# Ledger of designs, part 13: VHH binders against Probable cyclic nucleotide phosphodiesterase syc0937_d

Target 1, 255 residues: Probable cyclic nucleotide phosphodiesterase syc0937_d, of Synechococcus sp. (p05675)
Amino acid sequence: MVEDFAGDAMTLSIAQITDLHLLVDPQAALRGCVTTPRAAAVFGNLKQRSPDLLLLSGDLSEDGSPASYERLRDWVEELGCPAIAIAGNHDQPERLTEICGRSPFMGEPVYSIQGWRIIALDSYQPKRIDGRLRGDQLDWLDQRLGEDSSPTLLMLHHPPVLIGVTKMDAIGLKDGPEFLEVIAHHQQVRLVLSGHAHQAFIQGRGLTTFLGCPATAMQFDQPELPAGWRSLELEPDGSWRSQIHWVDTDSIHFA
Short names: E, the ipSAE of ESMFold2; O, the ipSAE of OpenDDE; V2, 0.75 times the mean of E and O plus 0.25 times the DockQ between their complexes.

## First folded at step 6 (VHH; framework vhh_nb_b201)

Design t2 (from s5 with R31N Y100R Y101W L104F; at its last look DockQ between E and O 0.01; V2 from the best seeds 0.00; counts 0 for: pae E 15.3 > 2, placed apart)
Fold by ESMFold2, look of step 6:
Structure t2 (fold): chain B 255 residues (1-255), chain A 119 residues (1-119)
Amino acid sequence: as target 1 above (255 residues)
Amino acid sequence: QVQLQESGGGLVQAGGSLRLSCAASGFTFSNYAMGWYRQAPGKEREFVATIYSGGSTYYADSVKGRFTISRDNAKNTVYLQMNSLKPEDTAVYYCAATPRWSGFKFNYWGQGTQVTVSS
């Protein structure tokens, strides 16, 4: 059988949001930031952009409460696009899975869409702030990458590279060097997305680009910045572009 | 027109119980999160309890274990069962509602019902 992919090129539009730090009380503040309105404003922005896929890269809840996850679920359902969510160090992974483990949320760690593979990784460690992928997940990742050379985007909560901020680097991905060794064997890995650091960053390593996404909550590097999120446009040939968006809470009101 | 109507307030002795009701109209009740707030004289309105469309409930620390929020979607009504009442629970209690898709602000408020707890 001869298959021809010639035709209209489809750009894959992705939104990444991270570090929402939702609380049981939607009016509660964390470090002077009322986190729920900020996240809601970002979802209003996302409705206008209509992304093909939503990536939620952890610390979705601050307190791990069922209410905070139900609020997130309701927003994602209203947005109506497929979503992949992972746990950050503040999350309760069992509750996240129980409440956000159905359509439009996807539960598989590997997802293929429009010529790309999206692989979600779990860096959560019980009762710890820092992250670890562990040898069994790293071996699994190596095997998955060895089976398919499609352009690949990896998502994990904890940055696997040092970002040059002493406090954040101390609580990043503890087996980052081991992760980087796995990636070095697989040139199809074009993007590695993370959260946790509450700031944007970009680092290149070979053909792989590491992107840190700002929080919808507070930003650690520039505290005056509002809620942030990242857009990505992926092309079938493996090329991509990215932009950071900032969203004012007061400029978006819902009836 | 969206309307929220509280009832069941009154005077009660410390240690007593009271059940508040809030009848809702003008929206699809099952799509809304419902809550109770209270405002003591000279104070800001404070959170008491929330019940989401899926039935999950959440309480302020000051009322946990004493108050129970519930909803009856067939009657478009939310309830607040208040037990072991204390003088500091004295306030006007407001019913609140927000659409599931709004997520973060209670957009609709009732007129309030007075609860007075005597020592």
Scores: ipSAE 0.000, ipTM 0.146, lowest interface PAE 15.3, mean pLDDT 86
Fold by OpenDDE, look of step 6:
Structure t2 (fold): chain B 255 residues (1-255), chain A 119 residues (1-119)
Amino acid sequence: as target 1 above (255 residues)
Amino acid sequence: QVQLQESGGGLVQAGGSLRLSCAASGFTFSNYAMGWYRQAPGKEREFVATIYSGGSTYYADSVKGRFTISRDNAKNTVYLQMNSLKPEDTAVYYCAATPRWSGFKFNYWGQGTQVTVSS
């Protein structure tokens, strides 16, 4: 069973944020980057936009602390839209689930929303930096995609494609080729969103577009850039638009 | 401390039914995906069914239409109703829990309960 969001077939507005790397101490810095204010600025910006759906594509916490996830929860609750959160390699999935496991955080991996399917995938591996979906989940995905031909957005933390950065490609989705083989047989997959890379990228294969998202934390390729996030506008006919947004700490709106 | 305790296993004739229960503690049950696996003698542990925190279910093809996974969040219990049992269903059945969306990468396991289906 897939959970359907009620409503008319309208443009679906999605915000993707990723790689927040929140810390227990909101004033602490990761590699010189104060991650909490950066993330806060992004959430402040999101409040102005009022997305229909928030996608959190992993590395939400750096240290896995309860405080980091509670902070995120509070921000998401304040934002007031449904959220789908997945774990990255820096997350503590149990704690993430304990703290961010109820509304507005959604509890299903598959959704039908305004003509689109949204499917969350789990690439997390314990005590590993790289990701893997594994055969059971790939089979599951194949079956899910066989059930419905609606335009589909997939989300996972680790990029399933090579992005041309050696160090990042070494710690991407290890069963990326297998993943690509699965989705090659399902042309309804229009978008594959990922985090982990701390940079925007775009690649196309057939009708599928692979999108990387900048981090709210530090950017790896362009460290001078501020916090970033990705907006998506999904149309019922399967068309879509996307844009990268940059938000600096001067844009914080939390009282 | 996370605990999963299975019950309800036993001996049943082919075509019969059993209902397994798994009592969970040590975590926020309602937030987790729960699942059942089984391991037959000489075989690897295999997926049977999973139920997500939102209530959706997924089944192995071998048990689809015969088995039903359900959960009672108030009782912190997941169930496996097994109907039309076959000898090939004979196995130790394990309850599992995971915080993850896939429902396949389980972190916690019960001790298992034996199910034997006689021909």
Scores: ipSAE 0.750, ipTM 0.874, lowest interface PAE 0.7, mean pLDDT 93
ESMFold2 (binder alone), look of step 6: mean pLDDT 87; pTM 0.888

Design t3 (from s5 with Y100R Y101W L104F K105S; at its last look DockQ between E and O 0.25; V2 from the best seeds 0.00; counts 0 for: pae E 14.6 > 2)
Fold by ESMFold2, look of step 6:
Structure t3 (fold): chain B 255 residues (1-255), chain A 119 residues (1-119)
Amino acid sequence: as target 1 above (255 residues)
Amino acid sequence: QVQLQESGGGLVQAGGSLRLSCAASGFTFSRYAMGWYRQAPGKEREFVATIYSGGSTYYADSVKGRFTISRDNAKNTVYLQMNSLKPEDTAVYYCAATPRWSGFSFNYWGQGTQVTVSS
């Protein structure tokens, strides 16, 4: 755990992007959506905002190709801020690690930053669409949460709650109930961020808020919506604010 | 097949230092996250440190500032430099490896090396 400098604690500005579904060919479409220009437009938006931390919550590549991960790496390097990336069900985790596994990407599962803990969880299952954290990771999480009462943000790819969309709920986090039992004992868990569902959602449970982030690719709930991303402002006292941003691809922000 | 072989354990006085090594074979070393766990008698195996393929490191709070994990990709070896050792550090230390970069759900384990810190 990297400790905060006590005299330097301030608002932490976070950008979350998710479900980019990049392809080897930057002009290729995934079911009518040319995913690379939409992601590039979001990175142009992020460059203007200069976040302190970028959270990449999975399905970064559709095909797991080296070229798709190299494109992502180049965008994150140009942005110049630290990034935490997790794998989604479409990713190839070993290749993601090889290509995006160094500065500015951070590979640790736990960070202490500006009075918050940020914990990345791995819900990836080989050869499956749905997610699972497994008992060993859940026990590890319980132990980590028991060690520190700082306000905590958790990130995983698969939503751990039912969102009321039958197809998405069928391929969500399969041990979501077990996850919910773990975090119910830890009131410092303020935020749980996810992707996967290609739509925004907000759900509360106790003191915890579950936030689904819209995709940079297609949105499943409203197909006419453009690329989306989430900004977060975290205060050292545990308060937070969130906003969803929509970015037209017509303004093209890539080479 | 994946093989992990720890070495460098032994008996050391409190306040002393020890360097553990783990030689790896059977996989592309530079593409794996490597880590160390330890297990004291009567206790569960606990996490000590991880180094990811990208070079980022993570430490358990109990060892932070005293232990340093590092890797030498040319030698396919991960190291744990242990300074300011305490009797509470006495345990069998296990090397671990995973192709997954999360680091806390390791897939492969070594046989372990004993570290004993006398008071």
Scores: ipSAE 0.000, ipTM 0.154, lowest interface PAE 14.6, mean pLDDT 86
Fold by OpenDDE, look of step 6:
Structure t3 (fold): chain B 255 residues (1-255), chain A 119 residues (1-119)
Amino acid sequence: as target 1 above (255 residues)
Amino acid sequence: QVQLQESGGGLVQAGGSLRLSCAASGFTFSRYAMGWYRQAPGKEREFVATIYSGGSTYYADSVKGRFTISRDNAKNTVYLQMNSLKPEDTAVYYCAATPRWSGFSFNYWGQGTQVTVSS
């Protein structure tokens, strides 16, 4: 059974945020980056936009502390839209679930919303930096995609494609090729979102577009850039638009 | 401390039915995906069924239409109703829990319960 969001087939507004790397101490810095204020600024920006759905594509916490996840929970609750959160390699999945495991956080891997399917995948591996879709997840994905031909957005933390950065490609999705083989047989997959790379990228294969998202924390390759996030507008006919947003530190405000 | 305790296993004739139970403690049960795996002698552990925190289910092809996974959050218990059992269903059945809603990265396991299906 797939959970369906009620409503008319309208443009679906999605916000993707990723790689927040929140810390127990909101004033602490990771590699010189004060992650909490940066993330807060992004959430402040999101409140102005009122997205229909929030996608959190991993590395939400740096240290896995309860405080980091509680902070995130509070922000998401304040934002007031449904959220789908997956774990990155820095997350503590048990604590993430314990703290962010109820509404508005969703507890299903597949959703139907305004003509689209949203499928969240788990690429987390214990004690590893790189990712893999463990278990029967690839077969599961293939079956799910066989059940419905609606335009589909997939989300996982680790990029399933090579992005051309050697150090990042070395710690991407290890079963990326297998993943690509699965989705190659399902043309309804229009978008594959990922985090982990701390930078925007775009690649296309057939009708599928692979999108990287900048971090709310530090950016790789361009460390001078501020916190970022990605907006998506999904149309019932399967068309979509996307944009990267940068949030200046001057817009930082705390509740 | 996370604990998963299976029960309900036993000997049954082919075509028969069993209902397994798994009592869970030590975590917020309602927020976790629960699953069943099985391991036959000399074989690797294989996936049987998962029920997500939201209540949706996924089954291995080998048990579709015969097995039903369900959960009672008030009792912190997950169930596996097994109908039309076959000799090839003989295995130790393990209850599993994962904080991941995907249901494919289980971190917690029970001790298992033996299910034997005679021809």
Scores: ipSAE 0.430, ipTM 0.762, lowest interface PAE 1.4, mean pLDDT 91
ESMFold2 (binder alone), look of step 6: mean pLDDT 87; pTM 0.886

Design t4 (from s5 with S102T L104F; at its last look DockQ between E and O 0.60; V2 from the best seeds 0.00; counts 0 for: pae E 6.6 > 2)
Fold by ESMFold2, look of step 6:
Structure t4 (fold): chain B 255 residues (1-255), chain A 119 residues (1-119)
Amino acid sequence: as target 1 above (255 residues)
Amino acid sequence: QVQLQESGGGLVQAGGSLRLSCAASGFTFSRYAMGWYRQAPGKEREFVATIYSGGSTYYADSVKGRFTISRDNAKNTVYLQMNSLKPEDTAVYYCAATPYYTGFKFNYWGQGTQVTVSS
């Protein structure tokens, strides 16, 4: 494995947050949503929950500003929780890496944790809204999955499946069929997490479950819904459970 | 401005060894993934090795066991130790860098250093 975590084979507690769309001005709104207070409220929830691992599945900043990434960095550092962050189509990957590129943020694509493998995939394309993994990353993934049959969670920003929403499906993962072909050969892939769509969804394909996470910012399916995030509990035997959490903004705490 | 400068190439007979170096500047070296690619005349550029910001390594199948990538963050330098060289290893070797966590989309490239392996 890339990283060998010392410890008991216990339940792995994961928090996924996505599509924060932070702006340089913490009071700025995007489509009627003041995104920074919503993300702050979610971090307040995470402090109380103390997850073992934080997954940040992209679109962390709306404007790619250094200030927005510095705010995110400070929140994650305050939690003290190891974090895996990937870029979404709104992010500026160089700034994300420079500002959020060291402990507690993990800078490697494969992690072995409590009997599971967590693999982060990069679907970012410069100056594009849609995603693509590319043949070289897909070949790399196939090789990684062929090396180890441990239960595996994959994370990418763009949903690799059609979710039945025309606007979102048009800007999803463009080589989704190639990705699905790769993972179909590897039964240990139990979970595939994504963001981008600003709504929860669940799809099963064989032993693999695809989970879409609602945004901490605005939700596209139900605009009245508050900030959302996902908790996951992973067992060493490959079983898991997941819950969506909605965060009331009148209890917001800024870090 | 990001700058990558390769050195250590040359002429070597089959079975020999070379160590390539790439000095980097203009970015926070420890936070970037670094890689080596090579291009033989008339061929497409091909992946050789990557070393991630956390220190983990990944190799092309054709060089696995013979080549070793390493980095010295204090010197802002990445190395490629090439052992048991074959004529098929003859190519221009390029150093590459990316801030992307996966290390598969390299944004910055050096000018290359020639490695020639004689039979």
Scores: ipSAE 0.048, ipTM 0.515, lowest interface PAE 6.6, mean pLDDT 88
Fold by OpenDDE, look of step 6:
Structure t4 (fold): chain B 255 residues (1-255), chain A 119 residues (1-119)
Amino acid sequence: as target 1 above (255 residues)
Amino acid sequence: QVQLQESGGGLVQAGGSLRLSCAASGFTFSRYAMGWYRQAPGKEREFVATIYSGGSTYYADSVKGRFTISRDNAKNTVYLQMNSLKPEDTAVYYCAATPYYTGFKFNYWGQGTQVTVSS
């Protein structure tokens, strides 16, 4: 049962945030980056934009602490829009579920929203940095995509494509080629969103666009850049627009 | 302590029915997707069915139309109604639980219950 959000055929506004790397201590820094204030600043900006849907594409917590997830929960609740969250390699998925597993968080893997399908995938592997969907999930995805021809957005933490950064490509989605083979047979897949890379990128294959997203935490390619996030505007006809946003850390609105 | 305990397995003739149950404890049941896997002798463990907290269900093609997964959150129990059983359904059936946000990968496993379908 796909939860159909019966909305008017209007533009769907989505915000993607990723790689928050929140810590138990909100004053703590990760590699010199104060992750909590940076994330808070991004949420402050999101409140001004009032997105229809928030996508959290993993590495929400650095240490998997309850406090980190509680902080995130509070921010999302204050934002007041539905949210879909997936785990990255730094997350504790069980704790994420225990703390955030209720409204406004949405726990289904497949959604139909304003003419689009959104499918959340799990690339998390216990005690590993790299990602893998595995054969069963790939088969599942293939079946889901066979059921509906609506324009589709896929979200997973690990990039399923090589981005040209050796160290990042080494810890990407290991069954990326298999994933690409599956979606190659489903042209309704318009967007594939990922995190993990801590940088924006764009690649196209056929009708599918692969989008990387900057982190609210540190950027790997350009460490001088501030916290970032990605906006998406999805049209019922399958067209879309996207933009990267940078947020000044001096604009902190959440504690 | 997370616990998953399967029951209801046994020997049945082809065309028969069984109902498996899995009693869960040690976690917030309603926030987890529950599922069933099976492993036949000499084969890899394979997906059978999943039910998410929102009620969405998914099945392997091999069992679609024959098996039904359901859950009772008040009892912390997930069920698998198996109808029209075939010899190829013979396997150890495992109950699994996965966090709400992790889609398809189950992190907790039961000990399994044997299902044998005779021709």
Scores: ipSAE 0.316, ipTM 0.682, lowest interface PAE 1.6, mean pLDDT 91
ESMFold2 (binder alone), look of step 6: mean pLDDT 88; pTM 0.899

## First folded at step 8 (VHH; framework vhh_nb_b201)

Design u1 (from t2 with S56K K105S; at its last look DockQ between E and O 0.12; V2 from the best seeds 0.00; counts 0 for: pae E 14.8 > 2, placed apart)
Fold by OpenDDE, look of step 8:
Structure u1 (fold): chain B 255 residues (1-255), chain A 119 residues (1-119)
Amino acid sequence: as target 1 above (255 residues)
Amino acid sequence: QVQLQESGGGLVQAGGSLRLSCAASGFTFSNYAMGWYRQAPGKEREFVATIYSGGKTYYADSVKGRFTISRDNAKNTVYLQMNSLKPEDTAVYYCAATPRWSGFSFNYWGQGTQVTVSS
């Protein structure tokens, strides 16, 4: 049984934010990037957009500090929509779960929402930068996809595809090929969202589109770009739209 | 400090039932996914069942329809109801907890409780 969100068959509005890399000190900079103000600006922008669902695709914290996660929690609570958060390689999963493990953060990996199925995957490996889903989870995913044919969005931290950046590809999802083999047998998988890459990308394979998301922290490849996030509009018929949004720190506003 | 303590194991005849309990402490129980694993002599530890913080459950194929995992957040306890037990279910059963979404990679483990099913 899949968790269902109550609602009409309407467009589902999703916001994806990723790679916040929040620090204990909100004024601290990571590689010259003030991560907290950038993330704050994005959340300020999200308040204006009022998404139905927030997807947090990892690297939420840089240092794993309680303060970093508490800050995130507070922002999400203020935003007022449900959120699904997964851990990236910089996260401390235990602390993430302790602080962000209750409403509005969701507590299941699988949801059915307005005709779509959303599945959160865990690619976190302790003390490693790269990711793996591992065989048990891949089998689990295959089983989940076998039981429901609804258009499906998958979310994981590490990109399961090569994006053409050597440095990033070296630290992506190591069992990406295995993952791709699994989803190749399930045509209902329409979207695969990831973080980690600190940049937007788009790739298509069959009916599946792989989407990278800009970071709220620094961007790779284009460090001059500000904080970013991705919006998605999911239609009950399986169609979707997506857009990248850039939010300058000068645009920081709080409701 | 995190603690997981299993109980309820023992000797049972084939076709019988047992109910395992695992008492947890040292973390926010309600936020974690809980699971059961088992390890038979000479075999690798294998997944049995998991229950997420939201209550969703998943089972190994070998125990589907026979075992039921449940949790009581007020008691910080996860349970494994085992029915229609078979000799092949003989193993040390371990309670586990994970903050991770997979439900298959657990951070915390109990010491285990022996379950022996006689033919």
Scores: ipSAE 0.795, ipTM 0.893, lowest interface PAE 0.6, mean pLDDT 93
Fold by ESMFold2, look of step 8:
Order: sequence, then C-alpha cells, then structure tokens
Structure u1 (fold): chain B 255 residues (1-255), chain A 119 residues (1-119)
Amino acid sequence: as target 1 above (255 residues)
Amino acid sequence: QVQLQESGGGLVQAGGSLRLSCAASGFTFSNYAMGWYRQAPGKEREFVATIYSGGKTYYADSVKGRFTISRDNAKNTVYLQMNSLKPEDTAVYYCAATPRWSGFSFNYWGQGTQVTVSS
C-alpha cells in the first residue's frame, strides 16, 4: 500500500526505467533495436529484485498504441509493484492514463513515502519533441515545495539541465532555467530524475543531484551498451544511494 | 470513478450568451487542469479553452476575447462563459480533465452538451 508512513525507519527501494519505446509489434525494431525484448529483460531483472516502487520516466511507447500500453500495464501488474508513470514526448498521454491509470499505477502527482516526497512533473508538449513545464506548473511546484521540507525526489521526462550534447540540449526542457530558479529556493530537493537523453549522467547543484537514466532501448552515448535501469535506495534521513544496472537481452524474459 | 458532467447547453440566437458548467468528481480537482473542447458534425474535436490548477488560462484563437474559462475549486466545477456567440460556435461541447500539466492533452472526457447558435 502506498500511504504516508510517519516514523518508519525502513529504506525505500526504487527502480527507475525509462525510454522503453514499445511498439505494437513486439518484434519491431527502432533504429536497429528490437525494443520489446529489451524492456522485457529489464522487467525480468526487476522481478528478481522486488523494488518497493517503480518510476517510469517517459517515452514508454514509441507509437502510442493501446497495445504497447497494455503490454506495459501487464508487465507492471505481474511485477506487483506500485508505479508512477509520466509521459515523454513519444507517448500519447490520454492513452497512457486510460490504460495505466489504476492500481498498481498511482495517478496523483505528489506522494509522501518513507519520509520522502516524490513529485511527478509533466514536461510533455503536444506535437513537440522538446519539453516545457509552463509557469502554472512551476508555480504549483513552488507552492508544494514551500508546504513541506521533507527530502524530495522530482521526476520529469526532459532533462532540466544542459548535458553537453548540442542536439539533446536543443530538445531538452525549454524552461529549464525557470525550473532551476524554483529549485534554488528549496534545499530539500535532493534528487531530480529524468530520461529522454538515452544515457546516464550525474550533475550536482547545491544539495540537489540530477540523475539521467539510460534507456531500456538504445543508448545514444554508447550504442553498444545493453538495456539499462537505475536503482535508488532512499533513507528516511534524506540520504540516498544509486546504481546503474545493465541487462543483457539474452537474460530473463518477462514478456 | 472519474466523472465529468456538462450542463448549460441549448439553443441561442447569434450574439447571445450561454454559460456551460462541468461538475467533476472522482479525483482531487485542485490538482487537475480542466478544459473545453467542441465537435461540430463531420469535423474533428477541436480545442476551445484550458484552465490550469494555478489559474492560468489558454484559448483557441477563434474564441479569444469572447469566451472565458473559470473554475471553482470549492464546488469542483469548471465554467465556460460564452459571449457574442456565432453560428460557427454550434457544436457539442466536451469538458476534459488531465492529471498531467501538458498543454491540450486531456485524459478524461465528459459526455458533452449541445450548443446551437442560430442566425
């Protein structure tokens, strides 16, 4: 049950997966990558590890098809893990919410879990590749952060920082500077997770760490790398640990 | 469980006004963006207006200056005040809601209310 737990000293185990780019046809390839088996292998790996919470940080479907979202839903249901999903630029948010909008998926943007707050942000823009949070969502975020000083993890699809790759930075979060200005007023924001870039990265800014998660599909920085995912261990005192895991497609099938 | 129920449609003469209401339930209303779309016979559903949880509004160019979207979080209701109505405003009007703050991508829809504007 995903309820607010006051006074619990337990570690929160989180898995982040991103940029699955699922297609209607499970044997279809995208840029030479057969995306469904790679995502299935990651779910097999997650089943063995049994995380407490799954974060799905966007581009879950390449074609936005009902079948791709139904496959994702079925995998998450089989895993038996509460999940928070956000849309990336390839997703169809209406279908994602319709098909993946009930238990074990959690539909609210803010949760208090094990002494942390987890806030899902929506950077999706209709018919665009780049992202934007918009002023009203940023004002809303500022208000939410002002109400609670608990250690906070933010998740959005588009990296809110420049990662040093010109083409990726051109299609990142367009109001990233405005987002960073909001964050600068709230020292309890410890983690900001993103996808989109198909590569791992780490950047620090004050007490905040920005983590980019590699894709389950193809990686843009190192194309020979297999499917990747991120584990996080969150402590009630606000400390955390993170690790990237790489999963061979020849390993466990989850599909 | 999510329910959106439109009301306030009807027949009105060109130049007249109507106020549409949409009562919402089954979600935390103050955390949702609310909007209105419309669909004329034989046409695609088209965007009319959006109001975000923080109060910022957006309008289609065809209705800007004539329509006003508003919300009452205490009553879980969004409104569309339609002034200076034209025959081309004739359509079924749908209330929409989304838990994501993306522009114009809505995840829940009402049943619709008919607005007919006669010349």
Scores: ipSAE 0.000, ipTM 0.164, lowest interface PAE 14.8, mean pLDDT 85
ESMFold2 (binder alone), look of step 8: mean pLDDT 88; pTM 0.896

